# Ledger of designs, part 16: VH-VL binders against L-aspartate semialdehyde sulfurtransferase iron-sulfur subunit

Target 1, 131 residues: L-aspartate semialdehyde sulfurtransferase iron-sulfur subunit, of Methanocaldococcus jannaschii (q57563)
Amino acid sequence: MRKRVYYWTDSEHINKPVISDTILNTGVKINILKAKVEPQEAFLILELFGSKETIEKALNYLSKFGEVEEISKVIKRDLEKCVHCGCCITQCPINVIYMDEDYNVVFKEEDCVGCKNCLKACPFKAIEIFE
Short names: E, the ipSAE of ESMFold2; O, the ipSAE of OpenDDE; V2, 0.75 times the mean of E and O plus 0.25 times the DockQ between their complexes.

## First folded at step 8 (VH-VL; framework fv_clesrovimab)

Design y7 (from x2 with light chain S30D E55Q; at its last look DockQ between E and O 0.87; V2 from the best seeds 0.00; counts 0 for: pae E 5.2 > 2)
Fold by ESMFold2, look of step 8:
Structure y7 (fold): chain C 131 residues (1-131), chain A 127 residues (1-127), chain B 107 residues (1-107)
Amino acid sequence: as target 1 above (131 residues)
Amino acid sequence: EVQLVESGGGLVRPGRSLRLSCTVSGFTFGDYAMSWVRQAPGKGLEWISFIDSKAYGGTTEYAASVKGRFTISRDDSKNIAYLQMNSLKTEDTAVYYCARDTFEYGSGYEIDYFDYWGQGTTVTVSS
Amino acid sequence: DIQMTQSPSSLSASVGDRVTITCRTSQGIDSYLAWYQQKPGKAPKLLIFDASSLQSGVPSRFSGSGSGTVFTLTISSLQPEDFAAYYCQQYNDYPITFGQGTRLEIK
C-alpha cells in the first residue's frame, strides 16, 4: 500500500539524516514528492510504500524528529464565502492555487494532495478538505 | 458505465516490442491509479505494474519479472494508460488486463485492489 | 514476496451446495485481501475486499472471513452462474500477489 504525508522538521532536527535512518530502520520505501527547505525548517511531501505495519513504523520513527500530518485527496471551496483575495496562493507548496487574468482565484483541484495549508490561511474559511 | 478497453496485443517475435493501450471512460481517470495484470494461457493472475495519479507524482512500481523491460505510462488528457513492453520473451505470452486500483477517502491509505477490469488483450511471443 | 496458496485447487459441487475456498498467506496481511471471480474468456470480477466486505452488486450468498494468514470465501447456496475460477489477492505489500486459483465445477 501507499500513504502520502506532509512532514515538517525544525532547526533542532534539520541536519539529521532522518529519511535515511527511517528507511534503514523500517525497510519502508520513500519518495520525496516536494521539498521546501529553509534554514530553520524543512517541509516535505513524502510518499511511503510498504505494508501498513511498515508504513506506520516509519511514520512513528519520523515523528520523533518532526511533525507528520495526513494528506487528504479532496478539497472543496465554498464559492459563497470565497472573495478571491488570494491569501491561499502562497500557502500551497505544490502550486495548485493561482490567480487568473480576471483576478479570480483558481484551484486546480485534480492536482491537490490535501495538505491543509490553504484551509488554515483562508480568512473567510471558504476551504474544506474531505478526510 | 465504468469501462476499460485494452488494445495493441498481437503476435510478436522474441526480443521485439509492443505497446498496449487501456482506454477508460465513465470516471475521472486522473484521480485513479491503474495497474496491468496478466494471465498466461491456462494459468493464474500476475500483477505486473501500476502507475499512480499525477497528483501523487505518477509513481510507478513493477513486478520483478518485467522490471527494466516494461514501462507503464498515462495520458490523462486522452484517458489512456499505456504499457510499453520491450525485449519480449516467450514467458510474456498472456492476456493483459488493465485494472483500476481503488482508493478510499479518509483513511489516508491508497489501496491496491481492483474494482474494474478491462476484457484483456492477447500478447503472443513466439519465434 | 507474499505467497498466496488456495485450497482446494479445484472442486466439484452441485447447485444449492455450500462451498468454502481457503486462501493461506506466507506472511500476515491483516485484512488486506480481495476475492475475484473469473469465468472462462472473461475478465476477473471483484467479489470481496477488506477480507469480508461485499462489493456492490455482488449477491449476498458470497461472504468472506479471516485475518492474518488464513482467509475463506464462502458461497452459501451455489447458483449455476457461480461455476468459475476464484482468486484471492493480497494488497498488504508490494508486489501485489494472487493465489493460484480455485476452479469450481458442476458435479
Scores: ipSAE 0.141, ipTM 0.690, lowest interface PAE 5.2, mean pLDDT 84
Fold by OpenDDE, look of step 8:
Structure y7 (fold): chain C 131 residues (1-131), chain A 127 residues (1-127), chain B 107 residues (1-107)
Amino acid sequence: as target 1 above (131 residues)
Amino acid sequence: EVQLVESGGGLVRPGRSLRLSCTVSGFTFGDYAMSWVRQAPGKGLEWISFIDSKAYGGTTEYAASVKGRFTISRDDSKNIAYLQMNSLKTEDTAVYYCARDTFEYGSGYEIDYFDYWGQGTTVTVSS
Amino acid sequence: DIQMTQSPSSLSASVGDRVTITCRTSQGIDSYLAWYQQKPGKAPKLLIFDASSLQSGVPSRFSGSGSGTVFTLTISSLQPEDFAAYYCQQYNDYPITFGQGTRLEIK
């Protein structure tokens, strides 16, 4: 089984080997798909490998040291509500939202990991997630 | 409408290399993980490798029997999955199938059973 | 690795017969078990997923049951086109593994 999650941690735990400890304590295999490490916080996209039971144990372990959120791949942008303001672009952790030469917001849906950052950032509520 | 077509099989000597291709159509290739499964003559099925979708970094996995020798890859612009086979052995002789993996969107788990298969391409490794 | 053991390895039956194939696993895999049919010279065809869910387009005479370490594929009434090889497959953990197969032949 594979499961992908978003993981956030703050300054209290950023210097702790949480990922390694999770692996050692649960037996899960973790692939770090994306990592943004800053002095006071870190954002990671994790891919967990193992049995469903192992993965669940790992998620529970991770949640003790940070915030865990599941990933949904089904994101749609309402083109009638979107005014191409670009607010969503800076919030995308994997840079799949950008402005084209006509200043239109372009969304690479096929590359989206469903972090919901753009949804939260949209002042027009033009982004929806279907789970 | 979904189609998978393998190519690149042939006869090679041990130690040589061969690259297989899996050309797909009828679905959004980039959204799916792809796997290779092989079947030796008169034997059962053996999973050997998969590659995840680009959206998740294209993670790869390999069976122990091919790890370090085989490399799976994909070109989403061409709708093709590849299997680069190096240091071929006689025991690598088999029909090689490409297959489409499944994904359970509701639970967020990627599940690796295979709903579509190619017709297979034959690889024969013999001295 | 999770070992998959099918039984029987081969069996003979007649059209109209009820046939049962069993798949046992070396460890619990919950319901993450699929069944495939393969005819000579052809690619495998998905029949059942999640132990008991029928794949779209598959005749209702095929059914799957079980959980944990023991699973069963049942064909309620054999048709001429059902004589083939059958494989179980677990997707609970890597590496993905298949049973050794069951050959269903005409009696």
Scores: ipSAE 0.281, ipTM 0.745, lowest interface PAE 1.2, mean pLDDT 90
ESMFold2 (binder alone), look of step 8: mean pLDDT 90; pTM 0.930

## First folded at step 10 (VH-VL; framework fv_clesrovimab)

Design z1 (from y6 with light chain D50A E55Q; at its last look DockQ between E and O 0.46; V2 from the best seeds 0.00; counts 0 for: pae E 12.0 > 2)
Fold by ESMFold2, look of step 10:
Structure z1 (fold): chain C 131 residues (1-131), chain A 125 residues (1-125), chain B 107 residues (1-107)
Amino acid sequence: as target 1 above (131 residues)
Amino acid sequence: EVQLVESGGGLVRPGRSLRLSCTVSGFTFGDYAMSWVRQAPGKGLEWISFIDSKAYGGTTEYAASVKGRFTISRDDSKNIAYLQMNSLKTEDTAVYYCARDTYGSGYEIDYFDYWGQGTTVTVSS
Amino acid sequence: DIQMTQSPSSLSASVGDRVTITCRTSQGISSYLAWYQQKPGKAPKLLIFAASSLQSGVPSRFSGSGSGTVFTLTISSLQPEDFAAYYCQQYNDYPITFGQGTRLEIK
């Protein structure tokens, strides 16, 4: 089974091996899809692999040292409102938005993790998410 | 091009066994979960079994109708998923499809983006 | 298990009509719902995932909406190639379940 989550940790836990300890304590396999580390906080997009029970144990362990948010995969773009300006491209932490050779903005919706960054960044409000 | 091809169907008497194969190409099989879905004549779709990628733990799930009788497995080096069907019943008569789970959904279980053509299993006296 | 009920079970319509198919669930599934089209003798084809997201290569006349327990598939202007069976599928929890299907036939 696979599950993708947002994970935030603060300055108290930024120097601790939380990911490693989670793996060792639960047996879950973890892939880090994206990481953004600032002086007093870290934001990660994690992909967890295992049985449903193992993943739930891992999420419980992770929540002791930070915040976990499940990711929605309901995202839609209104092509009538989209003007292909590209403002959303840099806001996608896993690079599922790109510009093609004709300068049209393209979404790889299959890879989308539903973080809502692109929705908040669109000046024409062309992006919606449904949970 | 993504392709899934089922094989191994046929006519078999109740109580006997049959093994289905799903040969895949056009994608990295080891990264994907796979399911078997069946459709009895004139009926709707019934999910019957799931196997995760080995990178994700290789876990399996079964519908109650086949649990204990059917076994799903995979050989990633050959790009083949298998369904071993034991103790077959007339109710198991159906077209059997293999289907690929999407990788990029971000959820714990997902929908099926590619399907094989199906292989027919007929269980009758 | 999460039961999925589609309505109508069959529908007769003409080319150009707007058609709506409803899928109701026995418990909330958020937006974890897919729609499939199946033509006679063929495997199902994915149309919609995440309740409202259109699969690549699917015509824009198909749309999905809904959340929780009630979901709809809409075809805004029916074409001759759209006459088929349609199935909803939940992926909120195991076991994965499908609706019983809706047959869309030419009037």
Scores: ipSAE 0.000, ipTM 0.579, lowest interface PAE 12.0, mean pLDDT 83
Fold by OpenDDE, look of step 10:
Structure z1 (fold): chain C 131 residues (1-131), chain A 125 residues (1-125), chain B 107 residues (1-107)
Amino acid sequence: as target 1 above (131 residues)
Amino acid sequence: EVQLVESGGGLVRPGRSLRLSCTVSGFTFGDYAMSWVRQAPGKGLEWISFIDSKAYGGTTEYAASVKGRFTISRDDSKNIAYLQMNSLKTEDTAVYYCARDTYGSGYEIDYFDYWGQGTTVTVSS
Amino acid sequence: DIQMTQSPSSLSASVGDRVTITCRTSQGISSYLAWYQQKPGKAPKLLIFAASSLQSGVPSRFSGSGSGTVFTLTISSLQPEDFAAYYCQQYNDYPITFGQGTRLEIK
């Protein structure tokens, strides 16, 4: 199984190998989908792979060093409101929104990490995220 | 066209074993998680087992009712998912469906977009 | 385990009727709910996922709504082919669980 989460850490732990330690201590596999590292804090989007038990252990471990939040992946686009302007595309951190050959905006919903950037970027309020 | 075909069902006595197979076609089998769902005669649906894609670790999960007795597995080279059922009980009598999973939750727990037509397992003394 | 309770367990209706089936959960499941239709001797068919998203190929007369612990499946105008059993399913947490089903019969 896999689970996607937001992970925030502060200046106290930003220079610690928390991700590596999590992997080594729990056996989970982690794919870093997004990393934003600033001097005083870091924000990561993590994809954890393993059994439910392993993932839970990993989340527990991560929570000792930072804040963990579950991600909702459900996006719904109102096609009546969407004009396929593409404003949402550039705001997607993992490029799961793209323009097809017909210049229609396409969402790979299954790959969404629920960051809500696209929702905020939509000038027509055509995007809803279910939590 | 996506197709799922279950086989291996039959009549067995309590305590015996049976192995079900789910042969799939029409999609890249290895990319999808698979589940088994059963339905006792005249009853509702009961999820019993899950197996993830190998790409995501191939992890397995079981319902409490079958844990320790049933084992789910897959052979991606043959496009087959299996359910090994040991220590069968009368309450295991059901139509067994294999279903293709699709991810939708935080744990990528699934709903089922394609189902086989089922294979009947009858456990009786 | 998350308990799923459908209501009613059975109902009779006529072609053209508006029908609503409710699914209640013992705890919050966000929008991680699916609805299935099952006809006698057939496998279940996915109708709705993510509580309100219509599966491709499903007629628009089917709709889903709700979040948290209360969900509804609505058929705006019943067609002859809609008489069947319906099940809700949560996929918020393991084990995956289904409602006990609702049997929709011809009045």
Scores: ipSAE 0.021, ipTM 0.655, lowest interface PAE 5.6, mean pLDDT 89
ESMFold2 (binder alone), look of step 10: mean pLDDT 91; pTM 0.940

Design z2 (from z1 with heavy chain A55V; at its last look DockQ between E and O 0.04; V2 from the best seeds 0.00; counts 0 for: pae E 15.3 > 2, placed apart)
Fold by ESMFold2, look of step 10:
Structure z2 (fold): chain C 131 residues (1-131), chain A 125 residues (1-125), chain B 107 residues (1-107)
Amino acid sequence: as target 1 above (131 residues)
Amino acid sequence: EVQLVESGGGLVRPGRSLRLSCTVSGFTFGDYAMSWVRQAPGKGLEWISFIDSKVYGGTTEYAASVKGRFTISRDDSKNIAYLQMNSLKTEDTAVYYCARDTYGSGYEIDYFDYWGQGTTVTVSS
Amino acid sequence: DIQMTQSPSSLSASVGDRVTITCRTSQGISSYLAWYQQKPGKAPKLLIFAASSLQSGVPSRFSGSGSGTVFTLTISSLQPEDFAAYYCQQYNDYPITFGQGTRLEIK
C-alpha cells in the first residue's frame, strides 16, 4: 500500500529526526516528494509504503511531532481535452504545473498532492481524479 | 476487491514462444509495480521478472534464468501486465503467477501482497 | 545472488503445537524478509513482511523475528488451516530470491 500525506512541523519539533525515528519505530518506508523548509517550520509531502497497519502506525507516530493530512487521490490530465490554456498553473500551490519552451502545459503528476485547485479551474474538464 | 488473473498458459514445444497476461482490477494499476513468479511442479518459488509503475520510471528487472528470453511489459490503460516468453525450454515448465508489488521503483525491491491464481505453462518435446 | 536456506524442509505437527521455521541467508539482508503461506493448488499468501510485521488479516498466532542472516517464522498454536507450505523471501537485492520451502503436515 502507498499513501501520500502533507506533513507540517513547527518550531517546537523542527530540530527532531522525526522521519528517521518513524521508520525505526514502525518499519514504514518513506519517500519525500517535496520539502519546503522555513526558519521556524517545515512542510513535507511524504509517500509512505507498507501494510495498512504499518502506515497507520507511522501516521500516528508522525502526528506526535507535527500535523498530518492524508492525500488519497491521484490527478491525471486528459490530453484529448487539454488545450494548453494555462489556467491551472497559478492554482497549484506546490508548482507541479508549468509551461515548457513550446508553450505546452506540463503536469508533474507524480508530484501532485491532490488538492483539486487545478481540477476546479480547468474550463475544459481535462483534469481527472483517480482513486 | 483486489484481483489478479493470469491467462495465456498452455502446452508448447521447446524453442517456441508464449505471451502471458495478467489482468488486474480493484486498485489503481498505474500506481503499482508488478512481478512474475513461477513454480515448477513440486518445486519452490522463483521470481523471474519485475516492472515498476510508470510514475516511478517503468524500469524492469529479470532473473538470470530468463534474461534475454523473457520480456515484461504493461499496458496501464487496459490494466494488463504481460510476460513475453521466447525460446522456451523444458525447464521453463511451471505455474506462472503475477504478483502485486507494494512499492514500485526500479531500484527499490519489495514483497508481494496480492497474487493471481496462476497459469500453467508446459514446455515439452 | 542471495541464497536462502529454510529448515526444516518438512515437518509433521499436531493442532495446538508451536512450530518454528528458520530461514538463513548467504549474506546480510537487514530486515528485508517476507514469509508466505501456500496451500496445495493455491497461490502464495503474504504473512509477514519486514521480518516481523504482520500483514493485514493474518492471525496473530503468526509471528516473525530475526535480522541480518537468520530469521524465524513462529506459529504459536497450530490450527487446521495452517497445514501448508511456507516460503521466506528476501527483498534486499535483485534478484529476489525465495527459500526452498517448508512443508508443514498434520501428524
Scores: ipSAE 0.000, ipTM 0.510, lowest interface PAE 15.3, mean pLDDT 82
Fold by OpenDDE, look of step 10:
Structure z2 (fold): chain C 131 residues (1-131), chain A 125 residues (1-125), chain B 107 residues (1-107)
Amino acid sequence: as target 1 above (131 residues)
Amino acid sequence: EVQLVESGGGLVRPGRSLRLSCTVSGFTFGDYAMSWVRQAPGKGLEWISFIDSKVYGGTTEYAASVKGRFTISRDDSKNIAYLQMNSLKTEDTAVYYCARDTYGSGYEIDYFDYWGQGTTVTVSS
Amino acid sequence: DIQMTQSPSSLSASVGDRVTITCRTSQGISSYLAWYQQKPGKAPKLLIFAASSLQSGVPSRFSGSGSGTVFTLTISSLQPEDFAAYYCQQYNDYPITFGQGTRLEIK
């Protein structure tokens, strides 16, 4: 099983090997889908792999060093505005946007991590957030 | 073309064991999680077991009705998923389907986009 | 466990009819709901996922809606091949659970 989460950390913990420690202490596997590291804070999108129990342990461990938040999948594409240009595809960090055989842009909405890269990349503003 | 083919079903007495196999083709087996779903005669669908892909840890889950008695496993080198059924009961009588899983929820648990034709297991004295 | 309750359990309709099947859940499952069609002696076929997303190859007369605890499958105009059993399934939490099924029969 896997779980995706947002993770924020501050200047106190940004220079600590929290991710690797989480892996070593819980047995979880972590894929970093996105990382934004600034001098005094970091934002990560993490994909955790393991049993439900292992993932829960990992989340608990991470929460000691930063803020953990479940990902809300709120990104949707306005089909009336979308011209299927594909600009959003290259900006998706986990490749859940693709062209189908008819050259239509397709979103795997269930796999979206809500990074909003596609929203920013869309020249037609065809991507919107529903919360 | 994606294909799933179950085998191993048959008639057994209560308390006996049976191993089902699900042979797959048409996709990269190792990249996908697999589930077993059963259907008793004239009844609805019941999920019984899940196994993740090895890439994502190969974790397993079971329904309470089969936990401790059934074991799901996979051999990626052979493109086969297995269901080892021990201590069979009469209520285990059903058509057993293997299904390819897709992820969606917080723990990426699954819905099923491809199903096998099913194999019949009958547990009777 | 999340209980899934479909309504009705059986339904008689004619070709061309608009049909709606409802699935209610004991807990909120967001949009993590799938719908399946099953014909006698055959394996289930995925119709809808994520409550409202149409599976590739499924006719557009099928649609899904809902969120939270109430979901619906709609067939806008019944075709002869649509008479079958239908199941909803939640994948919000383990164990995965199905509705008891709805049998759609010819009137």
Scores: ipSAE 0.028, ipTM 0.694, lowest interface PAE 3.6, mean pLDDT 89
ESMFold2 (binder alone), look of step 10: mean pLDDT 91; pTM 0.939

Design z3 (from z1 with heavy chain G30D; at its last look DockQ between E and O 0.54; V2 from the best seeds 0.00; counts 0 for: pae E 9.9 > 2)
Fold by OpenDDE, look of step 10:
Structure z3 (fold): chain C 131 residues (1-131), chain A 125 residues (1-125), chain B 107 residues (1-107)
Amino acid sequence: as target 1 above (131 residues)
Amino acid sequence: EVQLVESGGGLVRPGRSLRLSCTVSGFTFDDYAMSWVRQAPGKGLEWISFIDSKAYGGTTEYAASVKGRFTISRDDSKNIAYLQMNSLKTEDTAVYYCARDTYGSGYEIDYFDYWGQGTTVTVSS
Amino acid sequence: DIQMTQSPSSLSASVGDRVTITCRTSQGISSYLAWYQQKPGKAPKLLIFAASSLQSGVPSRFSGSGSGTVFTLTISSLQPEDFAAYYCQQYNDYPITFGQGTRLEIK
């Protein structure tokens, strides 16, 4: 099973090996999809792999050192409203939005992490992320 | 074209075992999770079991009604998903469907975009 | 487990009618709700996912709405081929659960 989450941590825990400790203590596998590390805080998008039980244990462990939020991965684009302007592309933190050879905007919906950046960036309100 | 074909159904006595197979084609099997869903005669749909893609750990889940008795598995080299059913009961009588899962929830819990035609399992004394 | 309750369990309608089926859940499932159509002797067919997203190839007369604990499937103008059983399904949490089904019959 797989679960994607947002993870925030502050200056108190930013220098602790929380991710590796989570892996070692729970048996979960973690793919870091996005990392933004600042001097006083860090923001991560994590992809957790394991059984439901393992993932739950990992989330519980992570929550001791920071904030965890579930991510909705379901995205819908209204093709009648979308003009393929590409405004959403540069706002995607994991580059799952691109233009094809015909200059159409394409979403890799299966890889979406539900960050809502594209939704906010769309001047035509053509994007909806399900929660 | 995506195709799912179940086989292995039949008539068995209570306490016996049966193994169902789901042969798939038309897509990259090892990229998808698979589920079994059954339907008792004249009744609704009941999810039975889930098996994830090996790429995501190949984890399995079971409904309480079959946990400890049924085992889901897959052979990616053969494009087949299996359901080993042990200690069968009369209430296990149903049409058994295999279905391709799509990821949509936080835990990649799925809905089913493609279904097989089903195979009938009858458990009777 | 999340209980799914459909209403009505059965209904009769005529071609051209607007039909609405409701699915209620025992707890919030966000938008992790799918609708299926099943004809006698056939496997279920996916109609709607994510509560309101139409599956490719499904006629536009089908629509889904709702979030949280109340969901609806609507057929704007009933066609002869639409008489069948319909099921809602949640995929918010294990175990995956279905509604008991709604049988749509010809009046």
Scores: ipSAE 0.020, ipTM 0.656, lowest interface PAE 6.0, mean pLDDT 89
Fold by ESMFold2, look of step 10:
Structure z3 (fold): chain C 131 residues (1-131), chain A 125 residues (1-125), chain B 107 residues (1-107)
Amino acid sequence: as target 1 above (131 residues)
Amino acid sequence: EVQLVESGGGLVRPGRSLRLSCTVSGFTFDDYAMSWVRQAPGKGLEWISFIDSKAYGGTTEYAASVKGRFTISRDDSKNIAYLQMNSLKTEDTAVYYCARDTYGSGYEIDYFDYWGQGTTVTVSS
Amino acid sequence: DIQMTQSPSSLSASVGDRVTITCRTSQGISSYLAWYQQKPGKAPKLLIFAASSLQSGVPSRFSGSGSGTVFTLTISSLQPEDFAAYYCQQYNDYPITFGQGTRLEIK
């Protein structure tokens, strides 16, 4: 089993070895897909591997020292609202949004990790991520 | 062209073993999780087992009906997924499909975008 | 385990008709639901994922809706090739489970 989550920690917990302690306490395997660390906050995209029970224990442990949000399994674009403006393209950190040769915006929805960055960029609210 | 081809089905007596193979082509097998799904004669679909890519731990899951008797595995160098079926029962009689999981696209549990044509397993005295 | 119940189990319709098939789940699954079509002697084919998203290459006469515990597959203006069995599948939690199926037959 694998699960991808967003993980935020604040100034009170940013200097703790939370990832290491989670692994040692639960036996979960963790891959860090992205990290943005500031002096007072950290944001990570984590990928957890293990049995369902091990992953649940790991998420519970992580939540003691920060906030955990599960990454969405689905993104949708409403083609009636979308005007193909391209505002969302630069907001996708894994490049699943691009403009084709006819200047239509294309979403490779099956590759999406659900980070929600593109929702902020769409002036017509044509992009939804369902949880 | 994405292709999945099952093989290894046949007629066996209860209590015996059988190994199914799923040979894949047209995509980078190493990047994808795979599942087995079966369909008993005249009945619906039943998910059996899942195996993740080795890059993501190679973890496995099993339906309760087969846990402890069936083992899923993969050989990435040969582009083959396997289902080892031990202690077969008459209720295991079905067409067995391998299916490509879209797990490599970031979903933790997913649907199946490509299926093989299936291989028939008959367990009878 | 999450039980999936489809209704009706079978229905008859004519070419050009509009048909709906319902899938009910024993617990909430958000929008983690797929629909498959299966013709006799063939493997299932993915139609809909995420409850309402159309798979590439599937005709637009197929649509899905719903969230939580009740979902529908709708086929507008039936074509001859649409007479088949249809299955819903949840992917919210292991074990992955399917509905029992709905046979769509020519009236």
Scores: ipSAE 0.006, ipTM 0.613, lowest interface PAE 9.9, mean pLDDT 83
ESMFold2 (binder alone), look of step 10: mean pLDDT 91; pTM 0.938

